# VHH binders against FYVE, RhoGEF and PH domain-containing protein tag-77 (tag-77), part 1

Every score and structure here is a prediction.

Target 1, 198 residues: FYVE, RhoGEF and PH domain-containing protein tag-77 (tag-77), of Caenorhabditis elegans (x5lx76r375to572)
Amino acid sequence: KLHYAAVEFLKVQNNYVQYLKEMAVLYPEYMERFGKRVGRDLLASHNGHENVVLQIKKIMVQILPIHEMLLKEIDKVCSNWDSRYPNMSKTIGTFADFLKCCQPFLDNKADFLNKLLQLRNEDKEFDEATYMFETEVFKRGKKGAVIQQLDQVHQNFMRYKLLMLRYSEYLIDDCDEKEKAQEAIQKLENVTQAVNQK
Unless a header shows other numbers, all headers, positions and changes below count from the first letter of the chain; antibody chains are not in Kabat numbers.
F stands for the ipSAE by ESMFold2-Fast; E and O both for that by ESMFold2, at different seeds; each is averaged over both directions (binder to target, target to binder). V2 = 0.75 x the mean of E and O + 0.25 x the DockQ between their complexes.
[cut] stands for letters that were removed.
The coordinates of atoms that the task and the answers printed are left out; those that the model quotes come from them. Centres of patches stay.

## First folded at step 1 (VHH)

Design a01 (framework vhh_7b18_3)
Fold by ESMFold2-Fast, scan of step 1:
Structure a01 (fold): chain B 198 residues (1-198), chain A 121 residues (1-121)
Amino acid sequence: as target 1 above (198 residues)
Amino acid sequence: QVQLVETGGGLVQPGGSLRLSCAASGFTFSDYAMGWARQVPGKGLEWVSYIYSGGSTEYQDSVKGRFTISRDNAKSTVYLQMNSLKPEDTAVYYCAAEDYYPTLFESYDYWGQGTQVTVSS
């Protein structure tokens, strides 16, 4: 049961890295390829402002490597798992501060949502391309619409804390790992509070 | 178009070995967890083994120590090496691919067509 709780971190982190790849790489590439087919650049600047898809890409590209690194570290913990010596807390605790890398996205999330909605309403080809991306890419893996997925960055913060709480519940009382788990939970809470205060 | 193509099933005597292969196409293989499940005649579907995108593995208690799951991301293929086969391992074996949603981790997104494994003397 403790091992199962540890493995849930791997599942959640893999899903989040896949989401980041979809927003950083797959969505912009799909829009570029679709634009070439219809003979128009769907990602062109408007009134001197960069296209919202490319604005999102620039931030996601910075977030992605940090989460790929975390995924690799979580995988090492799970691949070498021994329930006698549980050790997930150090990995999560060490990376908690790096989760602030999502702050630029959270600061701009409402603006990105509004710009994406406006662009889809005003540009029928952009809307069609986004719908096809949602159907062909997000349907593979049941991830839902691009607009709904903008909440994944914030939701992922909440998931780490819930996963750590569940992991901690399966640890025996008075073990060293349980104290480390509580420290990691506190670090996650501090990061969440810092992000929300801005 | 997503496709999972299974090969390697067949008839084998108790104590023998078989290697199942599942070739995947139509999705970014390295981003998906891959698994094997089996359906024993007259029983429901049961999970056999699971390999995460990063390489961590899990096994059903009944096959632990006898079966080994592995993947080759460059070939978009997942394998199940089955050793010390028993009559009770007789089943149709299915390859499956999964997205990691916390509420869906026991439900796979894509399934192969199945390959028959028969262990009989």
Scores: ipSAE 0.000, ipTM 0.156, lowest interface PAE 13.4, mean pLDDT 79

Design a02 (framework vhh_7b18_3)
Fold by ESMFold2-Fast, scan of step 1:
Structure a02 (fold): chain B 198 residues (1-198), chain A 120 residues (1-120)
Amino acid sequence: as target 1 above (198 residues)
Amino acid sequence: QVQLVETGGGLVQPGGSLRLSCAASGFTFSSYEMGWARQVPGKGLEWVSYISSGGYTEYQDSVKGRFTISRDNAKSTVYLQMNSLKPEDTAVYYCAKDLYEWGSGYFDYWGQGTQVTVSS
């Protein structure tokens, strides 16, 4: 059962990396290609301000490499798993501080949400293209609503502590890994407080 | 362990109806969003419907007005009532559990699937 708790980290991290790729690469590219088809740049600047899709992209491309590295490390733990020597806590603890990389997105989330909603209301071709992109995401078993999925960054940040708490529950009392799990949970809590304080 | 078991598939004529059931176990069913997806020959996997823990529902455009998703938390079961079936609805139908209790649209567990064939 402990092994399944460890594999849950891999599933969560893989899903989040896929989400980051959608926002950093696939959504901007889809909008660009749709714009070429309708003869208009859907990602053009407005009143000298960069398009919100490109603003989100700039932040996501900074976050993505950190989460790809975390995914690789989690995959190594799962691929070499031995329930006699559980070792997920070191990986999560090591990356806890790097999770602050989401701060620029969280600081601007409300602004991004408002700008996306405004753009979809004012630009019907942009709205159509976004809806078509969301339909493709739905075909892959995800909700696909871009605006609704902006919460994924904050939700994912909160997931690591929940996953560590579940993982710790299946560890034998007084084992080395349980102490390391407690340290990782504390590091995640400290990061959460630092992020929320801003 | 989490298990999702689909039943209710079969052969029906165009215009007919089927009700799919998905019996869930191994998790707090009432807390999770549940969904149905289908594997259509030649088209790949496509989403059909979602139902939240609170009962909010969403449908793919091609099935709106014909399919109804529902859940019975006391029985840990999610249902898909399919009416006015078309040959294009022929597919293997999968029940899926959302990864997170708050509903994320990402699925971590899928059933084995049940075959639905609409043919004259």
Scores: ipSAE 0.000, ipTM 0.127, lowest interface PAE 13.5, mean pLDDT 82

Design a03 (framework vhh_7b18_3)
Fold by ESMFold2-Fast, scan of step 1:
Structure a03 (fold): chain B 198 residues (1-198), chain A 121 residues (1-121)
Amino acid sequence: as target 1 above (198 residues)
Amino acid sequence: QVQLVETGGGLVQPGGSLRLSCAASGFTFDDYAMGWARQVPGKGLEWVSYIYSGGDTEYQDSVKGRFTISRDNAKSTVYLQMNSLKPEDTAVYYCARGYDFSSGDYLPDYWGQGTQVTVSS
């Protein structure tokens, strides 16, 4: 059971890294290529402001490397797993503070949602390109709805605490790892509270 | 403004190895996935491999286990290490900026000039 709880971190982190790649790389590139086909720059500025897709990309590019490093460290824990010496807590605890890297996205999430909805309503080519991108993502067995998935950044934050709580429940009372798990849970709680404040 | 320059092609015997390099300029290299595609004269273009900005890699089944794609972000360069080369690998190899070239929906924005790889006994 304990090993299964540890492996859930790997699955969650891998899915989140794939989502960040979609927003940082795949979606902007798809919009650029579609724009070339229709003879128009779909990522052009509006009223002197940078296009929302590029605003999101700029933030996601900064978030992605941190989560790729976390994925690598979680994978090391799972690949070298020994239930006699569980060791997930140090990895999660060490990265807890770095999870604040998503704060710029969360601060702007409502604005990003509004701008994406506006562009899809006002620009037929932009809407068509986004829909085709979403369809392509779905064909690869991933969720494809760009607008509906903007909540994934916040949701992923909450998952770490829940995963750590389940992991801690399977640990023997009064063991060293359970103390470390409680420390990691406290760090995650502090980060979650800080992130939920503007 | 965007430039991709391939080097490292040549003539090699079956079972031999070659390393292709692609020097990129004119864009923020770290933000983009990079890939390699090849074209046999008279045939359509086919994707060989791509590497995401974060370092994850994908390979076409025909080259999996023989070819390795890698990148050096400090040098803005992507590499293709080709081992155990077969006559069927003979093609012009192109470096490209882009993602998921296998779907047909994602076309690279920019291509290099191409470098000829010839595998013959």
Scores: ipSAE 0.000, ipTM 0.073, lowest interface PAE 21.7, mean pLDDT 79

Design a04 (framework vhh_7b18_3)
Fold by ESMFold2-Fast, scan of step 1:
Structure a04 (fold): chain B 198 residues (1-198), chain A 123 residues (1-123)
Amino acid sequence: as target 1 above (198 residues)
Amino acid sequence: QVQLVETGGGLVQPGGSLRLSCAASGSIFSIYAMGWARQVPGKGLEWVSYITSGGSTEYQDSVKGRFTISRDNAKSTVYLQMNSLKPEDTAVYYCAADTYFGSDLESYEYDYWGQGTQVTVSS
């Protein structure tokens, strides 16, 4: 069961990296391709203000590499797993501080959500292209609603703590890994607290 | 955009009752499956109960017959009625919401989580 708890980190991190790729790469590229097909730039600036999809992309391209590195380290832990020598806590603890990279997104999330809703209401081709993108994402067994997906950045912080708590539950009392797990949980709690204050 | 706020926690004596509420905002509440999970101090997280959008419920074995989950879609709120409370029920209780088909609702795979509310069962 300890191994299963460790593998759950890999599953959660894979899903989150896929979400970040959708917002950083796939959604902007889909909108650009759709715009070319209909003869209009759906990501054009208006009154000197950058399109919200591109504003979100700018932040997501900075967050993505950190989470890709975390995914690689989690995968390494799981691929070399030995329940006699559990070692997930160091990986999660090391990356806890780097999770603050999402702060710029969270600071602007309400503005991004409002701008995206406004653009979908005012530009019917943009709305249709976004809906078609969401349909493609849904067909792949993922969440399809772009606006709902903006909540994933914040919710992912809660998931790391919950996964680490479950992992810690299956560790032998008084082992080194149990102490490291408690330290990682404390670091995640501190980061979540700092992020949630805005 | 979806925010979950838990209320109703507190200190209660063994055998007492508490009702937890979770208010959802920024969402179409009626489509969500709702769950409760708890974190026991010094231990891990434990799934407690869920209720689907259609009203189907399930409970963790240790709370069956004592806890009842319900929802009020008009108020965008889910409730956990906790009766015959035991010291072992002492925990931070978290509300969670999920919109996906095929999610394992007896798990940590919920989309949205609240901040938690403390329940202490002590004499």
Scores: ipSAE 0.000, ipTM 0.208, lowest interface PAE 14.8, mean pLDDT 80

Design a05 (framework vhh_7b18_3)
Fold by ESMFold2-Fast, scan of step 1:
Structure a05 (fold): chain B 198 residues (1-198), chain A 122 residues (1-122)
Amino acid sequence: as target 1 above (198 residues)
Amino acid sequence: QVQLVETGGGLVQPGGSLRLSCAASGFTFSNYDMGWARQVPGKGLEWVSYISSGGSTEYQDSVKGRFTISRDNAKSTVYLQMNSLKPEDTAVYYCTTEGLDWYSPEYAFDVWGQGTQVTVSS
């Protein structure tokens, strides 16, 4: 069952990279194209403030490449898997410090949620375009609710430690990989504490 | 142009099994996530399952343990193995993909094929 625990990392990372692409690229571009079709810039500044979709995009564009690299490394581990020589811990441990790249989003999450809710309530074309984007995401077998999915950044950050704990549980006692897993868990815990202190 | 053709539906008794197939064309199948959604009479559209380009899977809670999604990249086909079927699984099943045109509202409704009807009844 150790292999199943390792594959769960790949599943979680694939889902998260897809979510980051949705927020960094797909959603902003969809809104821009929809706006062109209806003859209005749906991402225009409001009251002198940058549109919240573009604010989120600026942060997500910085996060995405790190998670794409992590996905590639996790995929290599899973594609070459041999339960006699488990090796997920080095990959997770190596990337643990880079996971704090999500801090700017977490610091601004409540503000982003409030701004999206306000914009959807006040701008009916923006709301309709967002709904159609969500429908398009749903057609592709994904969860499409933009507002409900703002928790994905925080939830994904918490998932790595839980995944490592499950992975470690299936390792035989007194193996090198179990020691490496404990080191990776400690690094993840340190990053989680650093992020949560702000 | 992206084309998805669903087959394998039919009438089955409660507790029975069916295997749905979706033949994809018009894009590099192996690079794209694939999924299944269903139109349940009276409830609307409901997501069922997805499989990533890397092979990871996810299921709706109501089908977890009963349905299995898989893919064959050589055949550009995605499958849904449905076991222990219930009357509430009666629906038109649609194959989905992340597509080539996520960025265009002009194509928002184009990715859905005609679907395949699954009816679970005595």
Scores: ipSAE 0.000, ipTM 0.123, lowest interface PAE 14.5, mean pLDDT 78

Design a06 (framework vhh_7b18_3)
Fold by ESMFold2-Fast, scan of step 1:
Structure a06 (fold): chain B 198 residues (1-198), chain A 121 residues (1-121)
Amino acid sequence: as target 1 above (198 residues)
Amino acid sequence: QVQLVETGGGLVQPGGSLRLSCAASGFTFSSYAMGWARQVPGKGLEWVSYIDSGGSTEYQDSVKGRFTISRDNAKSTVYLQMNSLKPEDTAVYYCAKEYDILTGYYEMDVWGQGTQVTVSS
């Protein structure tokens, strides 16, 4: 069951990286291509304000590389797994501090949500393009809701804590890895509380 | 859309019992695993119990034999029966959801607002 708990990190992290990539790369590119087909820049500034899709992209491109690196490290742990020498805690603990890279997004999440909803209501071509993007994501077997993806950043903090707690409970009492797991859990809790302060 | 509403918390004396309920909405409840986590003062969030879609259960070592998780798919509700409560069980209890995504991966979320359990001595 310990190995299963470790593999769950890989599944969750791969899913999260896919969400980040959709918001950082795929969604903006889709809107740009759709705009070219209909002869209008759907991502143009309005009244001197940058388009919300590009505002979100700017933050997501900063977050994505950190999580791609974490995914790679989690994959190494799982690919070389040996239940006699569990070692997931070092990877999670090392990256815990870097998870604060999501703070700018969390600070602006409510504003981004409101701007996206307003833009979809006021610009019917933008709304259609977003709906078509969501449909394409769904056809590829991925989650397609843009609004749901905005919520994923905050939810991801809770997922790491729950995964580490379940992992830790399968470890033998008084083993080295269990101490490292408790340290990683504490770091995750501190990061989560810090980002929730804003 | 996805919502989890916890109820059933309260004040009890050591050795007492409480039954927590979590009413779920916004998803096909019977298809997903459900669990409970608790925020213990000074310790942070810790996992308590888990029940999968097939009814298999798992428990944190400190609650084994005292707590029982169950589900009622017809009511879209998961329960936590807590017996032989100890002061150490004082915490805010949260309902947790796990669900499949379209890619066959899993998402684990805590969507509830929590219910306070206080065990006085």
Scores: ipSAE 0.000, ipTM 0.133, lowest interface PAE 13.5, mean pLDDT 79

Design a07 (framework vhh_7b18_3)
Fold by ESMFold2-Fast, scan of step 1:
Structure a07 (fold): chain B 198 residues (1-198), chain A 122 residues (1-122)
Amino acid sequence: as target 1 above (198 residues)
Amino acid sequence: QVQLVETGGGLVQPGGSLRLSCAASGFTVSSNYMGWARQVPGKGLEWVSYIYSGGSTEYQDSVKGRFTISRDNAKSTVYLQMNSLKPEDTAVYYCARDSWDEYLGEDYFDYWGQGTQVTVSS
């Protein structure tokens, strides 16, 4: 069970990195390509304000490298796994503070959601392009509308604590890794409390 | 005249690696969406990986972390690096060029290669 709990970190992190790439790269590129073919820039600024898709992209591009680094470190733990010497806690604990990199997105999530919904309501070509992007993602076995995917940043953040709690549960009592797991859980709890304020 | 020619298939043991190459002619690779699809005996055609004109990539869940799509624009070639191969990866692999339908919201692959056989067995 312990090894499978450790492997769940790898699966969750890999899925999240793919999601961040989708929002940082694939969705903006899709909208740009669609716009070029219909002869209109779907990502153009309006009223002097940057398009919400590009606003989201700018933040996601900042978040992505941290999560790619975390993915590499989790992969090292899993690839060299030895249940006699479990060692996931140091990796998660080290990156706990860096997970605050999602704070700018969380601070602006409601505004991004409102702007995206408004743009989809007011611009039929933008809405159609977004729907087509979502349909293409779905056909490849991936799920979740763009609007629903905005919740993934907060949901993924909450998942680390749940994964650490499950991992800690399978550790033997009084081992040094269990103590390190408690430290990592406390760090994750502190960060979770900070980002859930206001 | 558009042509896509796949090479690099063969027999490999489970856990092994292969690199497939797709040599394209008659168009600019960097200006088009390109993909790899496979036909598994008895299961039909399924998409494996995709590279967008801007260079972004997508993968089917079953191959994520094991397969990598890339391209060399100067050589007009698209690659599929396949690592940690499993028996269920046994299939004919096809390289395809994407054609966009803006109103239907669907990509139609308008040009396909001849396919290259990949067999993973002991």
Scores: ipSAE 0.000, ipTM 0.084, lowest interface PAE 20.5, mean pLDDT 79

Design a08 (framework vhh_7b18_3)
Fold by ESMFold2-Fast, scan of step 1:
Structure a08 (fold): chain B 198 residues (1-198), chain A 122 residues (1-122)
Amino acid sequence: as target 1 above (198 residues)
Amino acid sequence: QVQLVETGGGLVQPGGSLRLSCAASGFTFSYYDMGWARQVPGKGLEWVSYISTGGSTEYQDSVKGRFTISRDNAKSTVYLQMNSLKPEDTAVYYCAAGPEYDSLLYEAFQHWGQGTQVTVSS
């Protein structure tokens, strides 16, 4: 029930941190090593601009540490869980403002997607290497084309509100935690509006 | 010293069959995922097929139903059975080894063979 709702935060955050690691570290490294094997730099400048994979990496490297810290704090809540004293709301509320760290990515998301699709169309070795990377991600039982999931940054941000709403539903009316949950939800709404307004 | 040696390439007519073999040495074969990739002259490298340490297989869409990958851990060999070959399958085929599936998938295909030529023509 309530405990299960709290554990859902841990599952969602684990998945998101793994996605950020794939974009920040694993994908660029895979492309670099693949390029060395085929004797060509697959991450070289494209159309006079820095390669889109490296542009994405620069932003993801800034986002990843914040989400690793959030994952650690959520894990502490779940590992020390006592349904008599639920305490997820303080953790989510505290990190709500830090979720704005994704703004630089969201501002450039459409451009990144267009550049990535163009590069995959124009460079067959890049496309094949990316497909092989996605195959490796799939074999670990993870969903999806990592490259086609650039919207995961925005979608994950929106998931926190849904998770908080579901968590709040299992709390006893008029308990302290329910009030804190409503405050955390309001903070998430404020951040979401700020991000969407630009 | 890791070595992958491909054999079984050659000239075959459209609709024919070939069986490629890759003999591995210098590592504990049963701990590694294995795959095949191909390169058409003047084009990029294309992943063809993959087999895990547990025997799970995957195929590139253009070869599904025509190619079968398999492995023999006792012989430290991976195979690619190619049926219903098309002129478009003409390429140099490379055997590749990745790290153990459970640990290091994202560093897969760190070891490559020298390649074997497959030519599908009259």
Scores: ipSAE 0.000, ipTM 0.096, lowest interface PAE 18.1, mean pLDDT 79

Design a09 (framework vhh_7b18_3)
Fold by ESMFold2-Fast, scan of step 1:
Structure a09 (fold): chain B 198 residues (1-198), chain A 119 residues (1-119)
Amino acid sequence: as target 1 above (198 residues)
Amino acid sequence: QVQLVETGGGLVQPGGSLRLSCAASGLTFSDYAMGWARQVPGKGLEWVSYINSGGSTEYQDSVKGRFTISRDNAKSTVYLQMNSLKPEDTAVYYCAAQYSDYEWFGDYWGQGTQVTVSS
C-alpha cells in the first residue's frame, strides 16, 4: 500500500533528525559533562585549533533546524494522508533543494574522520568518554558508533531516492502526483551526482 | 512504531548450537539490510553478520564457517544459526535493520538477547 511507502519517509526522517541531534547537541554535552567529572576540558582547543567535536557541532547546528522542518512537513503529510490524493512528492522535492546546505559537512567529512580518529588515539580520556557515549546511544535502541555515523549525511541521499522510487511505483499512471514524483526523483539524482563527483 | 524483537538466546555448553530469530514490525522489511551485532558488557559493539536486501551475506572472521545468517521476507524475520559455540561467543546479541546497503551501522536496533556459552 501507498500509505506504507509514505510512512517510511517519516520513520527515516525521525532517525536522521535523531542522528543530527546526537552530533549537534548530545555528544558535545556528554563530553562537556564527562570532562567536568574528570576535572579536564575534553573539548579544549590545541594551540588555537578548535576541537573536532565542536567543529562538527558548528556545522550540524546549521542543518538540524532544516531537517526538523522537513520532519514536521512529512508528519503533516502522513497525519492527513488520503491515498486518493497522495502528496509526498512536493515535500521531498522542496527538501532536495536544501541538501546543498549540507555541502560544508560533506567537504570536510574526511578531515573530521581523520581528526576524530587521531584525537581518540592520542587522548585516552576522550576515547573512553566517546565509547561511553556510544554505549548509551546504543542502549536507547539507536546506532552507537560515532565514526560510522559520519556517513549518515551521504547515506541519506541514497535513502530518499530509494524511498521516492518505491513511492512512485505505487502511484497510478498519468496522475499529477506521478509527474511530481518524477521531478523530485530527478532533483535527488542531480544532487547525488554532484556529491558523487567529489 | 518500528520494533525488532530478538528470541532464541540462552545458556549452552561449548560446542553446542543456538538459533536466534528477530521479528521486525513497522517497516517494509524487504527493503532493509538486516544484521547481528554483539556486545560484552564494558566492551565495544562487534558486528557479527549481515544480509542485504538482495540476499548477499558477510561475516566477521571469527564466526565464518560456524554462523549462518538468513532471512524470510514473508515473515519479516532474520535468523542467526550459531554452531560450534565457544565461550568467547558469550555476549548480548542485537538485531539491527538498515535502510541502506552501503555501510553497516544500523538504523533500528532490538533490545538484545543474552547468549551464554559455559561449561
Scores: ipSAE 0.000, ipTM 0.255, lowest interface PAE 12.4, mean pLDDT 81

Design a10 (framework vhh_7b18_3)
Fold by ESMFold2-Fast, scan of step 1:
Structure a10 (fold): chain B 198 residues (1-198), chain A 125 residues (1-125)
Amino acid sequence: as target 1 above (198 residues)
Amino acid sequence: QVQLVETGGGLVQPGGSLRLSCAASGFTFSDYYMGWARQVPGKGLEWVSYISSGGSTEYQDSVKGRFTISRDNAKSTVYLQMNSLKPEDTAVYYCATDHPYDYGLSEWLYSYDYWGQGTQVTVSS
């Protein structure tokens, strides 16, 4: 059913906001607390360069409010759902323009991955703390290592497109919303292609 | 639990062929769109192809006529047949799907299992 497809946007957006909170707040806090227990600052700068965990945090903190705003808008669509007047496409289409807010992260993703891998290889206490954090995240029903989770920012682009495609399939042919859904899908595709280009 | 496992990547010469497979579990495979995306090292993800629950297909312009997506619902597997491979096709290829939803569920699963781990395709020399 159409309503099921609309509700899946809410689930996906909740998961993504939770991921952003984990990278912006929980992971840095865990590393700080672990460092206090072992008597060392695991997030200290080295040779004047800021720790990669804190570099990632700074970017995640900037994009989190935008995705929290989208979550509220999706929730409003679902809470006021009326299958006679489906209206998810406008919300997703409008949001597509804001997906570029994650461009600074995407531009630096490869560097962040390399720095995180290097730090885990060179600092055994940092590696142990990260492993313990990943274990705690897994206990909450989530899968994947911190390194795998860094792909979530880019993977989220494809989630919206797949959700819109399924949503569109349940719409009546030649209805106004079907046309708006196709426009939103095109906007999402344009944004993902733009991200892959300079 | 949604799981996607990609296989079939490898090293191939320009003009060669590879067939990628994605084994899916943890959801009613036949009900969901399936697709492939790829990431060149140091660059972003780009969408390659998708296939609907009913078998309708769509392709990125750069792979049209060279790649074919298909699915086997009995095996819960999606395939990407790649022909006339070019050096530009070198990437990690990922399988993707919509997260399944059961209307009766009261709990949200906070899972990141929308994509597989990927399989490396290298087109060289």
Scores: ipSAE 0.000, ipTM 0.144, lowest interface PAE 15.3, mean pLDDT 78

Design a11 (framework vhh_7b18_3)
Fold by ESMFold2-Fast, scan of step 1:
Structure a11 (fold): chain B 198 residues (1-198), chain A 121 residues (1-121)
Amino acid sequence: as target 1 above (198 residues)
Amino acid sequence: QVQLVETGGGLVQPGGSLRLSCAASGFTFSEYAMGWARQVPGKGLEWVSYIYTGGSTEYQDSVKGRFTISRDNAKSTVYLQMNSLKPEDTAVYYCAKSLDEYMSSGFYDYWGQGTQVTVSS
């Protein structure tokens, strides 16, 4: 059970890093290539405002490196796993404060959702290109809906606490790791509270 | 081997009801969150609903109050009860298994083949 809980951190983090790469790199590149094919720049600015896909990209490229580093550290814990000496809590605790890197996205999430919905409703070619990108992502075993996927930033932020709570429940009472797990959970709660203030 | 098999789709008039079923095998059903997604002609892919291991549910805004997701762990089956159906609900509906127990990944690792729901007069 405990080992399974630890491996879930790796699965969650791998999927989140892949999602960040999709939003930072793959989606913008797909829209650029589709635009070239139909003879129009689908990511052009409108009324002096940068296209929302590019606005999201700028924020995602800032978030991605932090989560790639966290993925590397989680992978080290899992690849060297020994249930007699569980050690996920230090990694999660150390990175808790850096999870605030998602704040700029969360501050703008409602605007991003509204802008994407508006573009998809008003621009048929943008909608078609996004739909085709979504079907490719869906067929690869991922959630494909770009608008619904924007919830992933907030949801992933909240997931670390849920993963730590499950991990902690499988630890033997009165062990050092359980105390460290509780400290990591408290740090995650503090970060969540700080982020939710905005 | 993980398998998800959807049934219950069909043709129904606006205001009607349908119940979709998804029979799961190849994994410990009770340990995973389950969801429904739909592919709407001309609109794209969208998530409809999901149900956690403990029975808590979430719904897309457009289906709240009309659709109900439920699960039967003894039968390894997840259901989607669809009431007050609208033409806009016409889509291929897919059953999906979450990668983890809490929807923590935000992703699904296995999908069914899909079942067609058509709402028209």
Scores: ipSAE 0.000, ipTM 0.192, lowest interface PAE 13.8, mean pLDDT 81

